# VHH binders against N-acetyl-D-glucosamine kinase (nagk), part 21

Target 1, 319 residues: N-acetyl-D-glucosamine kinase (nagk), of Dictyostelium discoideum (Social amoeba) (q54pm7)
Amino acid sequence: MSKEIFIGIDGGGTKTSTVAVDSNGQELARHTSPCSNYHSVGEDLAKAAINEGIKYVIRKVKETITDDDNKEVTVGSICLGMSGVDREKDKLLVKSWVTELLGESINYSIHNDAIVALSSGTQGKLFGVVIICGTGCISLGFNREGVSGRSGGWGPLLGDYGSGYQIGYDILRHVLKAKDQVGPKTSLTQVLLEKLQLTKEEDLISWAYDPKTQSWQKFAQLSPLAFEQAQLGDEISNLILVDAANALYDLINSVIKKLGLDKEEKFPLVYTGGNIERKGILSDLLSKKIMENYPNAEILNTTCDPSMGAALLALNSKK
Key: E = the ipSAE of ESMFold2; O = the ipSAE of OpenDDE; V2 = 0.75 times the mean of E and O plus 0.25 times the DockQ between their complexes.

## First folded at step 8 (VHH; framework vhh_ozoralizumab_d1)

Design C2 (at its last look DockQ between E and O 0.38; V2 from the best seeds 0.00; counts 0 for: pae E 12.2 > 2, unsure alone 64.96 < 65, grease 24.8 > 24.2)
Fold by OpenDDE, look of step 8:
Structure C2 (fold): chain B 319 residues (1-319), chain A 126 residues (1-126)
Amino acid sequence: as target 1 above (319 residues)
Amino acid sequence: EVQLVESGGGLVQPGGSLRLSCAASGFTFSSYDMYWVRQAPGKGLEWVSEISGSGGSTKYPKSVKGRFTISRDNAKNTLYLQMNSLRPEDTAVYYCARDSPYNYVWGSYESTFDYRGQGTLVTVSS
């Protein structure tokens, strides 16, 4: 008898995670392979990374089958959450890799990593809303009719409000406002300068505009300072986080509205990203606002990694 | 109304060449990235080439790279695909498709091929 498995893949910017689960959603095998973003590593390496993962988990599952006579594994479905696969051409390309390996008849789905993030909080159900808050921020979701909606994700330049970048950026702004005496003093000044190994606020200019170190992450990495100082009672830090929470709420709210989820029916709201996936000031602020406006929202954290989320999506697609 | 009309398909021997054309109308042609996609019998849709609106950038999957060349004449609202060194596995219906942004995600557009023509059949056979 052929053992049926379902495969989930999280293709990230740095590594690829592949998970195989059984019909019950139980993890059977897992593997980490290199980056599968073909924009970064090229088509061959990306394909190889995906193939490696798939082959590995299939092999591992086969090894567990005790019946020597028919160690057959059948892939019931495969779901790929892929970074950098944002265009149809990309999806088609990835599809081609999967079908080449598993056959043309393979049930497959390819999603943006944000969708997989939602799944990781909803146990493989594409229903509800996810807010992703890391370096950037984006909210997206699905209603019961399968309609999707999204808000945000425009990037730091165009306004990832509430994101780590924004928080970091706001730290700088407020510190400089304090310097100019156009804003209140903040404990962020000292800790920012210390963190950046600067001696004076004026040096922030060279730091911020340094062409050699330009990145959005550069700013986002400062975000912890706001959290820390807020905990210490810094008013400006609290303000920054309140603003961030409000911004995130706005994104979520827009998605809720777009999807018509503002009804009495409960829906999952998944928090993910470094800034909100863990209990903290920002998540608390956001949750408070959410609960005040949408009591039917069930705030959830991710319960599994994205690859497992993808696997569960694959599993549920056949059910 | 957006219209894409492919032409130039036919029967060709392995190693042969064909040039496909796609006449576009109903939109500002130069403003859109254009694509060639193909569907072989019993297979799904496959991306085969991409060209930017200006024509300054082209991309190919490994399967056709070095053999196929996408080009465009914006003045004529026409997309081209020069196919050289054709192989039996290139047998498919070829479609020109317009880039249709679905949504913006993290600095990039998620797009679909919402608009494509009826296609032109290319058969590579001895």
Scores: ipSAE 0.080, ipTM 0.627, lowest interface PAE 2.1, mean pLDDT 88
Fold by ESMFold2, look of step 8:
Structure C2 (fold): chain B 319 residues (1-319), chain A 126 residues (1-126)
Amino acid sequence: as target 1 above (319 residues)
Amino acid sequence: EVQLVESGGGLVQPGGSLRLSCAASGFTFSSYDMYWVRQAPGKGLEWVSEISGSGGSTKYPKSVKGRFTISRDNAKNTLYLQMNSLRPEDTAVYYCARDSPYNYVWGSYESTFDYRGQGTLVTVSS
């Protein structure tokens, strides 16, 4: 008989990761290809990046089959979590590329990449809530009927309260408020200037407005300073992190209420993204507030990368 | 309640043209982005075009860009698709569709558009 595999794809903002697993969920092959967000790179390059990964993992699995007479590999299911896939038309377009390669009869699922993040903490189940907190932030969830809910993810211009960008922005504001004597002194002043190799607060203007270095990540990279200084007792850093935790809680609370998850016996709540994935002041503050209000939440971290999360989702769709 | 009725399909030779229409009723047409999608025999749905509620923004996949033109007349509640330089691979049932907020149900892609018409058949052959 042929070897059946299940494929997961994580089409992130800069690269595409493709993973094949067997029926036990064991990784058989993995590949990295260029960005596949078709809004960024266009259809031809996005399609090529996706298909490169699929072809590669199928070939690698074929190479491991020792029965010379029956080296056929079949794809039982495929799940794609793609940056830039939000609307039905996006899903249909990406599906058309993959069905051209794999045929119409296999089980396809195409989602926004945020949805696959939940699967990375739930071993392939679309049930519960995920909170993603990195440069930006978003919460998303599913109930047992498959109804989804979302809060946040509007970007720093329109939202992202609780994100790394906002924390970095708040550091800059509080340092300057202290300089202006509008707000209290903070140890953030010294460590910010040292990190940026600046002599005085006025130099922050040249750094912040440098047209050659404008990105959300530029500000988000400052967020560790708040964690470090809060640990050392800085009151302003602590307030920044408390405000961030409250903002993240509000996103999660909204999704729980929209989906009726407060009525479940138990539901998973997955933390992901660099600012909350590991134990620290922000995740501790958030977890305390969650457990006080939702003792039926099971707080989890991801146990695998998003491409494996997608592969497990594909595997579970066959069960 | 909500109705979408397609027309204008038929048999055409390769290189020919057809103009599809979609009559919309039961909702505020100008408030919705509208779509054409198609389904070739034995295949799944394929997105073909999108137009914003105002008509000011149009989008196409590469497979039809430059050959197909979506338009709308909000005063008549009618959506159009002008199809030029038709090829045999354009043979399909064509539907107009209205999008909606997602309900994520595992494995269900066929019914994710809020409303879809009954379709009109376009056959491109010699």
Scores: ipSAE 0.000, ipTM 0.399, lowest interface PAE 12.2, mean pLDDT 85
ESMFold2 (binder alone), look of step 8: mean pLDDT 78; pTM 0.787

Design C3 (at its last look DockQ between E and O 0.49; V2 from the best seeds 0.00; counts 0 for: pae E 15.0 > 2, grease 27.3 > 24.2)
Fold by OpenDDE, look of step 9:
Structure C3 (fold): chain B 319 residues (1-319), chain A 125 residues (1-125)
Amino acid sequence: as target 1 above (319 residues)
Amino acid sequence: EVQLVESGGGLVQPGGSLRLSCAASGFTFSSYDMYWVRQAPGKGLEWVSEISGSGSSTKYPKSVKGRFTISRDNAKNTLYLQMNSLRPEDTAVYYCARDSYNYVWGSYESTFDYRGQGTLVTVSS
């Protein structure tokens, strides 16, 4: 008898994770392959990365089959969570890779990685809201009717409020305000200069506008300073985080309202991203505000990696 | 009513060229990214080309890059696909499609919300 498996793929910006699960959702095999974002690495490499993962997990599962002369594995469904797959053209491209490998009749779904993140918190159910807060931030969700909504994710220039980038940016602004004596003093000044190996605030200009090191991540990497100093009682740091929490709430609130989830008895709200997935001051601030306004929200953290989330989506698609 | 009408398909020999047209009506043509997609017999839909609303940006998959050129005339509400160096594997029904990306509605993912009836391109010796 052919063993049926379900495959989940998390195609991130740096690596691709592939997981195979059985009909019970039990992990059977896992593999990490290179980046599968074709915008970054091109079609050939992206395709190869996806194929590598799929082939690997199938092979591994076959190796575990002891009783049958014909070690046959059947892929019941495959779900791909892909970064940067927001357009139909992208989905069609990825689909072509999958069907080439697994056949035209393969049951498949392709989603943005944020959707898979939601699934990772909801055990493969596309219902509820996810807030992703890392370098950038975005909120998206699904209602029971399958309608999706989003808020945020416009990028640092257009609006990434509450994100690591924003927090980092705010740190710089407040430090310089303090320098100009137009804002209050903050403990961020010393720790920022130390972190960046600078000796004076004026040097922040060269750091911030250095064309050789321009990246959004550069600013986001400063965000931990706000967390640390807030814990030490720095008022400016607390303010920065409060502002961030409020911004995140606004994104979530927008999605909740768009989808009418406020009328649900309960709905999941999944926290993911480096800034909020761990219990901390930002998470606490956000949670408090959420609970005050939406007592029917169930705040959840991701319990599995995105590839597993995708695998569970694949599994549930056949149920 | 939104309408997309493809034309220009036909039989061509390998190495030959065809130019497809898509007449658009019922919407502000220049406000939408437009696409050519194709479906070969027994296969799924394949993305073939993309052009931005203004026409300033074009994108192609590797399968057609360097051979196909998408263009548009917004004044005429017409989308074009110049196909050169045609191959048997290019045989398909070609469709003009409109992208549904709507920033106002807060949709996270875009789809092709409208697609024409298609025009058949057959590349055969």
Scores: ipSAE 0.656, ipTM 0.889, lowest interface PAE 0.8, mean pLDDT 91
Fold by ESMFold2, look of step 8:
Structure C3 (fold): chain B 319 residues (1-319), chain A 125 residues (1-125)
Amino acid sequence: as target 1 above (319 residues)
Amino acid sequence: EVQLVESGGGLVQPGGSLRLSCAASGFTFSSYDMYWVRQAPGKGLEWVSEISGSGSSTKYPKSVKGRFTISRDNAKNTLYLQMNSLRPEDTAVYYCARDSYNYVWGSYESTFDYRGQGTLVTVSS
């Protein structure tokens, strides 16, 4: 008979990843296509990128079928985690593109791409909390009733405390406070100047405000210095990481309380993003505070990429 | 617990070769695009290779194209970098990295998720 597959799509800011799995959750095919954020590339290109991935994985699965009399592939369900999809209007538009390709009879799930990060740590369950901490940070969650919650993710101008951006900016602030003799000396001064190939603290003004290089990644790239110098005993670096851990805790705590997860026997808490997935001072400080306040949280890392997480959500929604 | 453990670095003469390895654990290795990145003394992080989850697509910057080859063995959860025709400017700490995502102003951006200690490659006479 026909082979039933389940498709997951992770449409990030730069590329689109598409995965097909079988009924056991085993990966059958995978494809990378261009960016599908329609606010960035427009509707035609976004639709084409999504459809390219879907068509590719269906074709590849069909090529693996050894029964010459049964070459049919059917899609049982599909889950898309898409950047630029936050409102119901966005979900309806993307659904219309996929329905045009696959028809009305299959199960569709369309979410913001941050939500499928949770499923990557829970093996396809939309339950619990995720904290994403890299250049920026955000916390999201779902309770057993399907109610969602969100905290953070407002960007650097409006506040992104706990993020790599903010850690990098705090490094700059403390180095300049030490220069002005308003704050304590810190080993961050020397390593910062060396990393940026600058001679003196005053050069930070031209570096930081250079209109040709403005991005929040520019500041976030400094965050490893705080991790490194805290390991070597720098008290200011430790303070920066303690403040970041407290900020991340506040985001997670808000989501837990909004969703009533403190009342669960157990709930997953997924760490993702480069600054928190690494074993180190930040993750240790955060985990300690979480365990002290929520011993029912099960702290997890992701075990697959978001497109596989979306595929597992698709599989679980059919069952 | 996601782990990436690099090995295979060392001292090598210009024109020589090294093969780096990265042992991955704690995640579904084949589901992630993987990278090698490096940091030379006093410089920022530089991308040096990319390989798709299946291993079917590889990419390199001009500085190493034709000299470096990235590969993976998904059955052994291992990433490799074959470095040939090494030059003094290749001296750096090399890290393997998986794809990572950041939420920035209503969108995600891919970035390098590196977390090992790295492995030092020194190219000198």
Scores: ipSAE 0.000, ipTM 0.229, lowest interface PAE 12.4, mean pLDDT 84
ESMFold2 (binder alone), look of step 8: mean pLDDT 78; pTM 0.778
OpenDDE, look of step 8: ipSAE 0.576; ipTM 0.864
ESMFold2, look of step 9: ipSAE 0.000; ipTM 0.210
ESMFold2 (binder alone), look of step 9: mean pLDDT 79; pTM 0.793

Design C4 (from B1 with Y103H T113R; at its last look DockQ between E and O 0.02; V2 from the best seeds 0.00; counts 0 for: pae E 24.6 > 2, placed apart)
Fold by OpenDDE, look of step 8:
Structure C4 (fold): chain B 319 residues (1-319), chain A 127 residues (1-127)
Amino acid sequence: as target 1 above (319 residues)
Amino acid sequence: EVQLVESGGGLVQPGGSLRLSCAASGFTFSSYDMYWVRQAPGKGLEWVSEISGSGSSTKYPKSVKGRFTISRDNAKNTLYLQMNSLRPEDTAVYYCARDSPSHNYVWGSYESRFDYRGQGTLVTVSS
C-alpha cells in the first residue's frame, strides 16, 4: 500500500520551506531550500528550489517505510504558498514545475504566501483575515463563499504602511524633523545615531541614500527602536506606532469589507510577522482598534509555520 | 529555527579572490558537517566543498581543489569559503548547506543531501 502524504510549501523571499504530512496532519519530513521567487533568482533556480524540497520530503518519507517490498509514496495533494506569485502567469509557471515533477494529475493549489499564513493560524481553513507585518505588510482573507480579498502588499515605496519599513522610515523622518526643529524632540535621535554608529543627524543622509547598502530591510531593522523608546515614554515613538497600528487596521478593515464579513459572525483574524506576532505595543494598539470595531473578530496567532499551514491546506483539500 | 545566511558574494575579475561567509543559527553548529554548493544559471546544484563538524576534515571536487578552501569557526557559528584564482566558470549562486542526518539518498543529486540550505550569495566572475 502506498503511503499518502500531503505537501506544503512556503516560498518566501529568502528561503523555501517544504513540509510533508500524513493523513492526520502529522509532520513527516521537512526541508529548507533556497529562494523560489523566480523574479529574484530566476526561473531555473526557483524551480530547482521547489523540486529540491519536494524530492527531499518524498525521499525522507520513503525511508521511513518499513515494508521494503512496497516503498511507495503517493502525493495526495500539494499546496504552495509563494511570494511573488500573484499573477496568473506566475501561477501557471509554478504549476508547470509541479506537474512536471509529480504528474499532470496531481492535486495542487497555489496561493500567495500570506494566504498560507492565514492557514497557519486557522489550521488549514481558508476563512477569515490575515495581517502580515514584517518588512512589508499585507492583508488577505477569504469569506465563507470562497471569495478572496486583498489589501496592501504594494511594497515600501507604494504603500506598506504600518510595516517595519515604514516604522523605520518614520524614525528617520522624525529624527530629522527634530533636528530641523520642525518636530518635537525625541529619544529616538540618540539611540538611532548610536545604533548606526553615527555622530550627527546629517550623517543619516549618507546612510539612507547609500546605494551600496540600499535595502528595505535596512530601514525595517530600525523598527525595534520605536518599540523600545515607546516603552520608555517617548511620545514620538508612540505616535509612530499608533500610526502604524492605524494603517494596519485600515488594511484589515478594507479586507473585511471586501469580503463582506458579517459583524455578527465570528471570524478569525490572524496576526503574523515579526512586528505583531509577539505581544507588544503595536499588536495591542491594533487589537484594541479591531475589538472596538469588530468585536466578532477572533485574534489569533499562528500555531504553525507557513509551510505547515500549506500542508494542512493540501490535506484539507482532499477531505 | 535553523537559519543559514550567506554573504560575501560579488563581482570579481578572473584570477581574483572572494571570501564567503555563512552565519548559522538555530542548531548546534559543531555537530553538523557543512557544505558549500553552487548553482550556475541553467545548471544543477554542484558540490563545492565539505567540512566535518569539528573542522578536521575537508573535501573538494576536482573543479575547485587547490583554489577553494572551506573552514569554519564553531565558536562564531560561521562557515567560510575562501575562493582564489576565480574563473568565469565559477560564476554561480553559492549556498551553505547542512548535512542531512540521513545518508540514504534516493535521489542521485546533492539537492536531497541537505536538510537546510541558505538563500545563497551571487558570485560573478567576469572581465
Scores: ipSAE 0.000, ipTM 0.197, lowest interface PAE 16.5, mean pLDDT 88
Fold by ESMFold2, look of step 8:
Order: structure tokens, then C-alpha cells, then sequence
Structure C4 (fold): chain B 319 residues (1-319), chain A 127 residues (1-127)
């Protein structure tokens, strides 16, 4: 009579993805809403983005019930993988938002997005290492004894080296160094100004400091320019990506050593996040360094998106 | 030999409209980004609009965005500024200017590097 659904949420640094699945794990609906990292956008906007996704997928599932006089939808469980959530305080805050909407009787699980991303690449195993390189970056891992380790994930104010934010910041830095004649000319200058619909480098100050548009995603959206211009031979863009690859390697290396994974016959290393999840300049640079130092690493991509991975974890928690 | 001649200014009531023109001569007009700048009595120059050499890109400060439209006709060597919904604070002498290919651009300012040569055209917005 009622249709039970299981909701997964991937709250990245740029956007929030919400998906609902049925009891067989089949996707019923999905939605994209704004960033929900509350350290980045504040509690009100983060809460709104999460609730927008939940309300949307419930409504869409209700609209598809045509064989039943009753259009009842129940949420069996919900799993959230959230950037900026790793402490018990963070989990309690996010739980309070979801509980206000869905009530106290729902099974829930709240994780840092790295945990859900690892699961999406290992088919549900919490063993190995994940590296996320999107708006922000973090590495997390588990050994066979269930010990976890992490590196990075401290956000833009404290430094997020290797992230899309930092790549975007470095683009701006190098364009301004070229303008000041303290660094080489770069093709990034023209493509940056065109993307931002600006005429001169001096316009960057009013763009960058506009109080109505401050978010770390604003800077992270510039990162594709470095990939594009490096493909066309720009040396500054290549330097930016080499520096990012080295930073990502340092995070992974720390987690491997902390967990003793260098001693394993093999271990999974999951790449995820928009800057490395497809084969490209950054992922190739990182993979080369990983294989030179850890031939026992098995580099993997995810087999589903993280919101689906979270939904499947939600479903599995109910089985 | 470079000349920029502004016209179309006058007295207008608040909420009214004016269209300014700038006739350019003595240079290859389509090769230069062009600007409108203005100077209120006793004040410094303020950038008002810009347009790329091809006419494909336009920019405006918040003070005039949505009310003013810059355009150019490269076949006629003419720059235009359509001013709508005029306010008393728009009262100024308006100049057209070309981008100087030899100016040294410094952080945070466009006004001291504009190549403007005309006498400007006075726009007065008053009831």
C-alpha cells in the first residue's frame, strides 16, 4: 500500500545530489541543489539545500504512483555523505535538520563524504583509501582492523591544497603575477577574463571581493581553465596541475603509511571528485606518482555516483 | 588627428531618456575598445560603460547597469550610449574614450588611462 524509499545524499563542496531508491536498489528520483557544506555557506543555506533535495525526490516518487489509490511514500532510511561533516557535533547538527523534516522514527546515517565515496568505489567495503578532488579535497582510509585515517579536508580558510578551490586561486595568482610583470605571460589571462566577462585584469579585484557572491565554489569553478589550457600547451597551467598532483599524493601517502597499507599484497585506491574521477592530466600525474611508490595500489573509479552509494548504504542498513 | 566628438546631451526630467553619440575619426575605430566616462561637477571621472572593438562584449558599473546601453556602429565609426530611467545623480559631462594601446594599467583604476579628446556633452537631469 505504501511505497518505501531509501534516500542517499552526496553533499559536495559545489552541489548537493539527492537520490531515492526502492527496496531493490533501483533509482526512483534524483535532484541537484546548492552546496550544503555549512562551514562554507552557513547553516541556513546548507539546511535549505538538503531539505530541497529530500522534498523534491519524495514529491517525484508520489507523482509516479499510478496503480494505487493511496499515494503514500515512507522513508525507510536516509544516508548523508557530507563535505565538512566528520565530528559528532557536525553529525548532530545535520541530524537535527533532517529530523525536523522527516521525524524521529527514520533510520539515518551521517558520514563525511569521503566514507561514502570509498564505499562507492569498493562495492561496499570499508577497506583501502579514497582521494576526493573536487571543490575541496580529502583523503580517508581504513585498514583490515577497522582503523581509519585521514589527511586534508580543512577547508579554504586553512588551506585545501590540491583542491579545485586552490587550483582556481592559483589561476588568479598567476594571471595577476603576469599583469605585475613578476611572472610569465600565460594563456590563462584571456580565457579567465572571457569566462568572467571582464575586460581587464584590474576588474578581478571587484569580482573577487564582491560580498554578494563570496563562496569557495566561486573560485573552484575556475579550475577547468587550467585543465583546458594545459592541454593546449600552457606551461603555467601545467605547473598548477603538477603542484596539485603533488599535494594530492602527499595526502594519500600519509593515509597509506598511517594505516600500514604499504604492507598489504594489494589495496584499493579510489579516485573521486570532478577533477580526478575521469582520466586526464591531473589524474595521470597522480597515478604515475602512486604507481612509482606503491605498485600494490589498485587505482579504481567509483561504480556509481556518491549519492547512489549513500542510498545503497541506506538500503543496506535496513536489510 | 584622432578626434572624438560627443553629442546628444541636454536637459531631461528624472525618468527620461537620452541617446548620446560619439563620432570617431583619425584611427581604425573597430580595432579599439571604447568607453563612456562621466564627470559630475567637482568630482573625478567615473567609468560608465565599455564595449569591445567588435561590439560583442559590453560592461557596466552597478550604478547604471540595466538603465544604460552602449553600442557601436563600426561601419559609421560611431559609438552610442542609450540612457534610460535617468536620475539626478546621472548629471555630468559625458565623454567617449578609446582604450589607449600605450597606457600603463594600474591596479584598481581605469579613469586616468582613458584616451579622451572631446569637450564632452553635458547631461542635466533635473525637474
Amino acid sequence: as target 1 above (319 residues)
Amino acid sequence: EVQLVESGGGLVQPGGSLRLSCAASGFTFSSYDMYWVRQAPGKGLEWVSEISGSGSSTKYPKSVKGRFTISRDNAKNTLYLQMNSLRPEDTAVYYCARDSPSHNYVWGSYESRFDYRGQGTLVTVSS
Scores: ipSAE 0.000, ipTM 0.074, lowest interface PAE 24.6, mean pLDDT 82
ESMFold2 (binder alone), look of step 8: mean pLDDT 80; pTM 0.796

Design C5 (from B1 with K59E; at its last look DockQ between E and O 0.72; V2 from the best seeds 0.00; counts 0 for: pae E 10.5 > 2, unsure alone 62.8 < 65)
Fold by ESMFold2, look of step 9:
Structure C5 (fold): chain B 319 residues (1-319), chain A 127 residues (1-127)
Amino acid sequence: as target 1 above (319 residues)
Amino acid sequence: EVQLVESGGGLVQPGGSLRLSCAASGFTFSSYDMYWVRQAPGKGLEWVSEISGSGSSTEYPKSVKGRFTISRDNAKNTLYLQMNSLRPEDTAVYYCARDSPSYNYVWGSYESTFDYRGQGTLVTVSS
C-alpha cells in the first residue's frame, strides 16, 4: 500500500545531511540543510534544519512513485547522529521536534554524532570498534549484548595522544629540541617555518602563544608535515607517527578488552578521520600492530557517509 | 540512597497555575543540576526545565518558556516548578531528575542522562 522508508541524519557542526533508504538499504533521496546544533544556532533554526531534510526526502521519494493512485510514504524508523546532542535533555528536545513531525509510533534513535561513526563502517550495525583520528581522537565500541565502551577523547590539555593535535604539538617539540641541541636535527624545521611564514625557530613562541589564535585545530593543521616528511625519509617524523600509532593501539586495545571482543571469532574495527581513514604510514603501522595482537579484527574503512550509516542503523533497528 | 519525591499535581482549568515540589534526599543536592521532565498520556518523555546546582542558571524549551519557572531551595533540599498559563497540552505526569554527567572533549560536550527515582505527580489541565 504505502512505500516505507528509513531515514538517517548526520547533524554536524556546519551542516545537516539527511538520507532516506528503502527496505533493501538502497538510497532513495538525500538533502543537505544548515547546521542543526542547537547550542550554536538555537532551537528554531536547528529544528527547521532537521525538519527541512526530513520533508525533502519524503517529498523526493513521493515523486518517484509510479502508481499515481498511491503516493503515500511512511517512515518506519529514523536515526539521528547530532552534534550538540549529548545530555538526556538534548535527546528529549530533539525527539520532541521530530515526533511533532512524524508522530509517536515510529522507532527513534537519537545519539551524538560520535555513535554513528561505527555504523558508517559496518553497514548499520552497532557491533565492533571504531577509532576516530582527526583533530582529536577517541575509540568506542559495542559488543553483541549492546554494551558500549570508550577510551580517550580527553582533549589537548589532558592528553589526546595519537590525534592530529598531538602530532602537531610533537612537531613543534622536536623542532625546538633540535634548536636547543637536546634532540636530533629534523627536516621538519624548515618545512614548519615555511608553512608558518616564519624566519627562525624563536618566532614559534609568538605564533604558539598568540592569544588571538588559540585553538587546538591550529596545532592539528601541522600534522600533514609529519606524514610528508616521514615519506621523504625524516627519522623524527617517522618516530612521531610510530608514537601516534602506539597511542591509537592503546585506545583500541582498551575498548576491545572492556567489551570482551578478543573472544569473538571476528569483529569489525573501523578506521575514520583524516589521519587514518586512507592507507598511509600511520594506518599501516596501526594495522600491523592490530593484526599481530588481534587477528580476529576485521579492519574496515567507512563505506558510506555518516548519514547513510545512520539510515542503515534505522533500517536495522526494525529487526 | 537517592530519593526524589514529587508532589503538588492536580486538576486545573486552562489558564490556571500550579506549583510542583520535589523533595530530594540521599545526595548533596546543591552539587547537582536538576530537571523537570513530563510524560503526556500515550507519549514519550519531554524535557521542560533545568536549573544549575547553585540556582543561578535556568533553561527552558520554547514550548514552556515564559510560562514555567524552575527554582530550588538548597537549604530545604527542594526543587520547584511554578506553572502559569496552563494549557490542555501541559497535561502529563511530571518528574524531577538529577543530572548524571560525563564529559566528551572530542565532541565538545557533556554526555549525560537523567537520574530519576520518583513516581511523578499528575497534572491535568481541563475545562
Scores: ipSAE 0.006, ipTM 0.486, lowest interface PAE 10.5, mean pLDDT 85
Fold by OpenDDE, look of step 9:
Structure C5 (fold): chain B 319 residues (1-319), chain A 127 residues (1-127)
Amino acid sequence: as target 1 above (319 residues)
Amino acid sequence: EVQLVESGGGLVQPGGSLRLSCAASGFTFSSYDMYWVRQAPGKGLEWVSEISGSGSSTEYPKSVKGRFTISRDNAKNTLYLQMNSLRPEDTAVYYCARDSPSYNYVWGSYESTFDYRGQGTLVTVSS
C-alpha cells in the first residue's frame, strides 16, 4: 500500500525548510536545504534546494515503511511558501520544478508568506485574520466562504501605521518636538542619540536624510527603543505604542468587517512579525482592544513553523 | 477592450528559427511589462520571456536563455519573440501575456499576475 504524504516548503532568503506530514498532520520528516530564492542564487541552485528537500523527506518516509517489497510513497499535495516568488513568472518557474520532479498531475499551491503565516497559526485552515507587523504591517484574512480580504501594506509614504517604520519615525518626531519645546520631554532623546552615536538632536537631520543610508528599515530599527523606554515608564514611548496598537486594530477591524467575521461564533486572529510576536506592550495593548471589541476572536501565535503551516495547507487542500 | 493576438507560429525543423509577434490593443502598451509563455501538450504553462514596459530590461528562464530574444515596438504596440536553435521540446502553443503588478511593501516586493493572455500560436519543432 502506498503511503500518502503531504509536503510543505518554506523557501526563505537564507535556507529552505521542507516538511512531510501524514494524513493526520503528523510530521514524518523534515529537511533543511540551501536558499531557494532563484533571484539570489540562480535557477539551478534554487531548483536543487527544493528538489533536495522533497527527495529527502520522501526517502525518509520510505525508510519507515516496513513492507520491504512495496515501499511506495505518494505525494498527495505540496504547498510552497516561497520568498521572492511573488510574480506570476516566478510562480510558473517554481511550478515547473515541482512538476518535473513529482509529475504534471501533482496537486500544488504556492502562497505568499502571509497566507503561510496564517496557516501556521490556524493549523492549516484558511479561516480568520492575520496581522503581520514588522518593518511594515498588513492584515489579511479569509472567511468560511473562501473570500479573502486585506488592509494596510501601503508603505511608509501612503500609510504604514502601527509598523516598525512608523514607530521609528514617531520616535524621531517626538524627540525633535521635545527639542523644539513644542512637545514633552522624553527619555527617547538620550537613548536615540546614543544608539546612533550622535551628540545632539540637530545631527538627526543628517542621519535621517543621508542618501547613502536611505531605507525604511533604518527607521524601523529604532522601534525597539520605544518598547524599552515604555517599560521604563516613558510617557511618550507609551503614547507611540498606543498609537501603533490602535492603528493595528484598525487594520484588523477593517478585515473583520469586510469578511463578516464578527458574526462568527469564533474566529482565529494570528499575530506574526517581530513587533507583535514579541510578547510585550504593543501586543498587550492590541489584545486588550481586540478583546474589548471582538470577544469572539481567538488570539493566536504561530503554533508551528511556516513549513509545517504549508504542509498543513497541503493536507487540507485534499480534504 | 484589451486584446492580445499572437502570430508567426508554424512548423520548423530542429535548429531552425522562428519569429513570433503579438499585437496589443485596448491599453497603453508601453506601461506594461509583457511576457511570453508557452504550453506544451500535456504540460502546464511555462514562462518563456519577460520584457519591461520600456523594453530596457529582459529576462529568460534557463531553458530558453541564449536562444530566445524578446523585444517590443511600443510605437506599433507589438511584442516579438525571436526563437533560434529550436528544439523539439520547444513545441508548444505560445502566448503573449500582460503583467498586472502590485507592490507589497510588507515584503518589499512586487506581486503580479497575468491579467490578459492571447489565444496563442502553435509552434511545432519536428524533423
Scores: ipSAE 0.706, ipTM 0.917, lowest interface PAE 0.7, mean pLDDT 91
ESMFold2, look of step 8: ipSAE 0.000; ipTM 0.435
ESMFold2 (binder alone), look of step 8: mean pLDDT 78; pTM 0.772
OpenDDE, look of step 8: ipSAE 0.703; ipTM 0.916
ESMFold2 (binder alone), look of step 9: mean pLDDT 78; pTM 0.775

